# Ledger of designs, part 44: VHH binders against Mitochondrial amidoxime reducing component 2 (Mtarc2)

Target 1, 303 residues: Mitochondrial amidoxime reducing component 2 (Mtarc2), of Mus musculus (Mouse) (q922q1)
Amino acid sequence: GTVAWRRTRPRRRRQLQQVGTVSKVWIYPIKSCKGVSVCETECTDMGLRCGKVRDRFWMVVKEDGHMVTARQEPRLVLVSITLENNYLTLEAPGMEQIVLPIKLPSSNKIHNCRLFGLDIKGRDCGDEVAQWFTNYLKTQAYRLVQFDTSMKGRTTKKLYPSESYLQNYEVAYPDCSPVHLISEASLVDLNTRLKKKVKMEYFRPNIVVSGCEAFEEDTWDELLIGDVEMKRVLSCPRCVLTTVDPDTGIIDRKEPLETLKSYRLCDPSVKSIYQSSPLFGMYFSVEKLGSLRVGDPVYRMVD
Below, E stands for the ipSAE of ESMFold2; O stands for the ipSAE of OpenDDE; V2 stands for 0.75 times the mean of E and O plus 0.25 times the DockQ between their complexes.

## First folded at step 20 (VHH; framework vhh_lunsekimig_d3)

Design ii5 (from hh2 with S30D; at its last look DockQ between E and O 0.01; V2 from the best seeds 0.00; counts 0 for: pae E 20.7 > 2, placed apart)
Fold by ESMFold2, look of step 20:
Structure ii5 (fold): chain B 303 residues (1-303), chain A 121 residues (1-121)
Amino acid sequence: as target 1 above (303 residues)
Amino acid sequence: EVQLVESGGGVVQPGGSLRLSCAASGFTFDDYALYWYRQAAGIERELIARINSGGSTDYVDSVKGRFTISRDNSENTMYLQMNSLRAEDTGLYYCAAGTYDWETGHFFQYWGQGTLVTVSS
C-alpha cells in the first residue's frame, strides 16, 4: 500500500500487568453445598463449567419454591459432590450416597422459584433426591432443582438499576455474578485478626489468586487469565453465611463477619449499594470465553 | 480410536525406583496436556503429576522431588520416573490426556486402564 499507520515501537492503549497466579479453582454445583476443587475449567458467560457440571446450576428449595441456603440450613456445606460423566454423586454425614443424573427428563416439573427477591425457573430433580435432602436436613420437605440453559437466567439489573448498562450478563443460582475471586493474601491478612483462623472455603470463591498483596483485588477491573477476559462487577458483600464452618456445618453467627465489619465497610459514597455489609472478594462477569487452570498467570489489563 | 496404554508397573522394594510409560494413539499428542493419577485400595483416584503441551510440570506435595513426569512427542509417549518409593505409593497408576474441544466448547480427558505398582519388602 501507499499509507500505513506505524510506530517505531507499538504503543497499545492497554497492556498486561501480571498481578498473580491462579492457586485454586472451585466449582460449587449445588448452591451452599461443598465445592469441588478442579485443576482446569471452562469459563462460560454463566460461570465456571467442568464438562457438563456447572457452577451453581442446582439449588435446594422449599415446597413453595423459595431457595434454601446454608444460612437457614448450615449442614448443606457438608454435602460433598463427586463429578462423574453424566452424574453427580452426593454424600453427607449419616446418609447413603445418592446419584443425581445431570440431564433430566424434559417432562420433569418446572418450579417457579425465588432467589434474592427475583423469580427464576428450576427443573425438579425428582422425588428420590428430594427425599434424600429432606431426610438429611430433617426440618421440612425440600426439593432439588436444576437450571438449564434453555431457561431465562437472572440479571442483577433490578437490584442495582444505576449500574444496569454495565451488566450484560445472566446467572442461574449464583448470588450476583458468574465468577467470584479472592486473593490468598486477603485471607492471610484476615486470619491475622482472628482468634480462630478460617479457611478460604468459608467464602466460597471460584478463583483464588496467589502472589499479590492483601486486598489488591479490590482494584482489579479487567483481568486476563488464560484466554478468559473478565470484568469487575461489584465487591462481594458478606453476611452471616460466611460464619458457617465448612468442616463442621456449625454456624457461629459472629466470626469472621464481625472482624470483617471492623475494617471492610464500604466508603459512604457507595453505601446505597452495600449498606452495612463488609466487603471481601470481588465479583466478575465474563467478557471473553475460554479455559483457565491452576497455575495460570493472572493479568490486569491496564490503559 | 483413542488409546492410552500404561506399562512398567510391578513390584519394588521401599526406596527403589520404577519407570512408567503411557503410549498414546488416535489423537494429536502434541496438543494435549498429560496427567498421571493413582488409586490406592479404597481411596478415590488422585492426580499426582501433570505436564502441559508446552512442557510445564506440576506435582502433588507427596511426590514432589521423588517423581518426574516427562513427554516424548516424537514417540507419542509420556513417562513417570518414580524414585525413593514408599509403601504409600502402592496403587493403580492411570495416565490421562486432556484438551479443549473448540466445536463443543468442552474440556475433556481420555483415560488409560492403569498399571499396578506394589511397594513391599
Scores: ipSAE 0.000, ipTM 0.099, lowest interface PAE 20.7, mean pLDDT 82
Fold by OpenDDE, look of step 20:
Structure ii5 (fold): chain B 303 residues (1-303), chain A 121 residues (1-121)
Amino acid sequence: as target 1 above (303 residues)
Amino acid sequence: EVQLVESGGGVVQPGGSLRLSCAASGFTFDDYALYWYRQAAGIERELIARINSGGSTDYVDSVKGRFTISRDNSENTMYLQMNSLRAEDTGLYYCAAGTYDWETGHFFQYWGQGTLVTVSS
């Protein structure tokens, strides 16, 4: 049997071009709540991880399992989170702090939840924190649920059924992708057009990059940061959530979204994907797992 | 209320033709991309055809050259012309309309209830 030596074509050494530097990293343990700035993060196939805490693995739901976001309850953005080894501490205006274990008992109820029309599971975090959110928001009864890796995530096939060319990945409660990236320069550009300046927190990125030109991130296909390799998925279509003031929890419903609409609409060729949503930020999947830190150079991988 | 209602399903012989319709109401039809899915017994639902708001079409390989998706914005209706039908085309066919919702900020699809297509000799 002639062992046809498949000549492994020498993997053309991908050239690295530095395009920027990681200036900030945020993790959002609870969807729609305040982000936590971190100096280092692990990038997993499902998103960022800091210790035992994973990005957007918690979310607030109604009693019927429907997701609640800052779109409906803008004050969620005022809930701050402190990360501990085994616990999360939640704080909000007018509330006493509450401490939650990161690891939940297996006996806790699993809910059928709905996120943007898709079904996903979530383990109940208990009555105490449920009551805490209910008392804080004062609109209706809420629950807090946690995703765990034993559950099935939302796949790209479900998220984007018409986009078969996209990478195969799963997410828990993130909107679209494991990693969200925005450049500082893009924010600066946007702010030149706004009467009221907005900060990066309006857009809730995981990674902020400095040292590049405005919207240069739109051109990045494959990135190396630290020892993490990422691949572009899609641009981030923006919604009314961007009009929630992260400091006050007040929703404007106009800016900066209207301004973005004026100059950041997608190309007509991709209108089938983005429709009339303005684009700001980029979604990435993780191709090679690893870690990155604030201060790490961001490299574009060029074939 | 958003509604998508499929029609035109039925039993057809191999090699035959069938035209499916999907009537839409309750939303701005012109702004939506339109989709046909099918689900065979024991198989996951699959996308088979799509047409964007601009009229550009795409098909899975198994239906290319045989199926044609179209839309009539004046009637808020999409169609699937199916020619040269095969036994493997048997299944429940769903129409869908998708767009990015400004309120949710994400791609969302409305679905019909489906229409059954059976290709049998």
Scores: ipSAE 0.014, ipTM 0.270, lowest interface PAE 8.2, mean pLDDT 91
ESMFold2 (binder alone), look of step 20: mean pLDDT 79; pTM 0.778

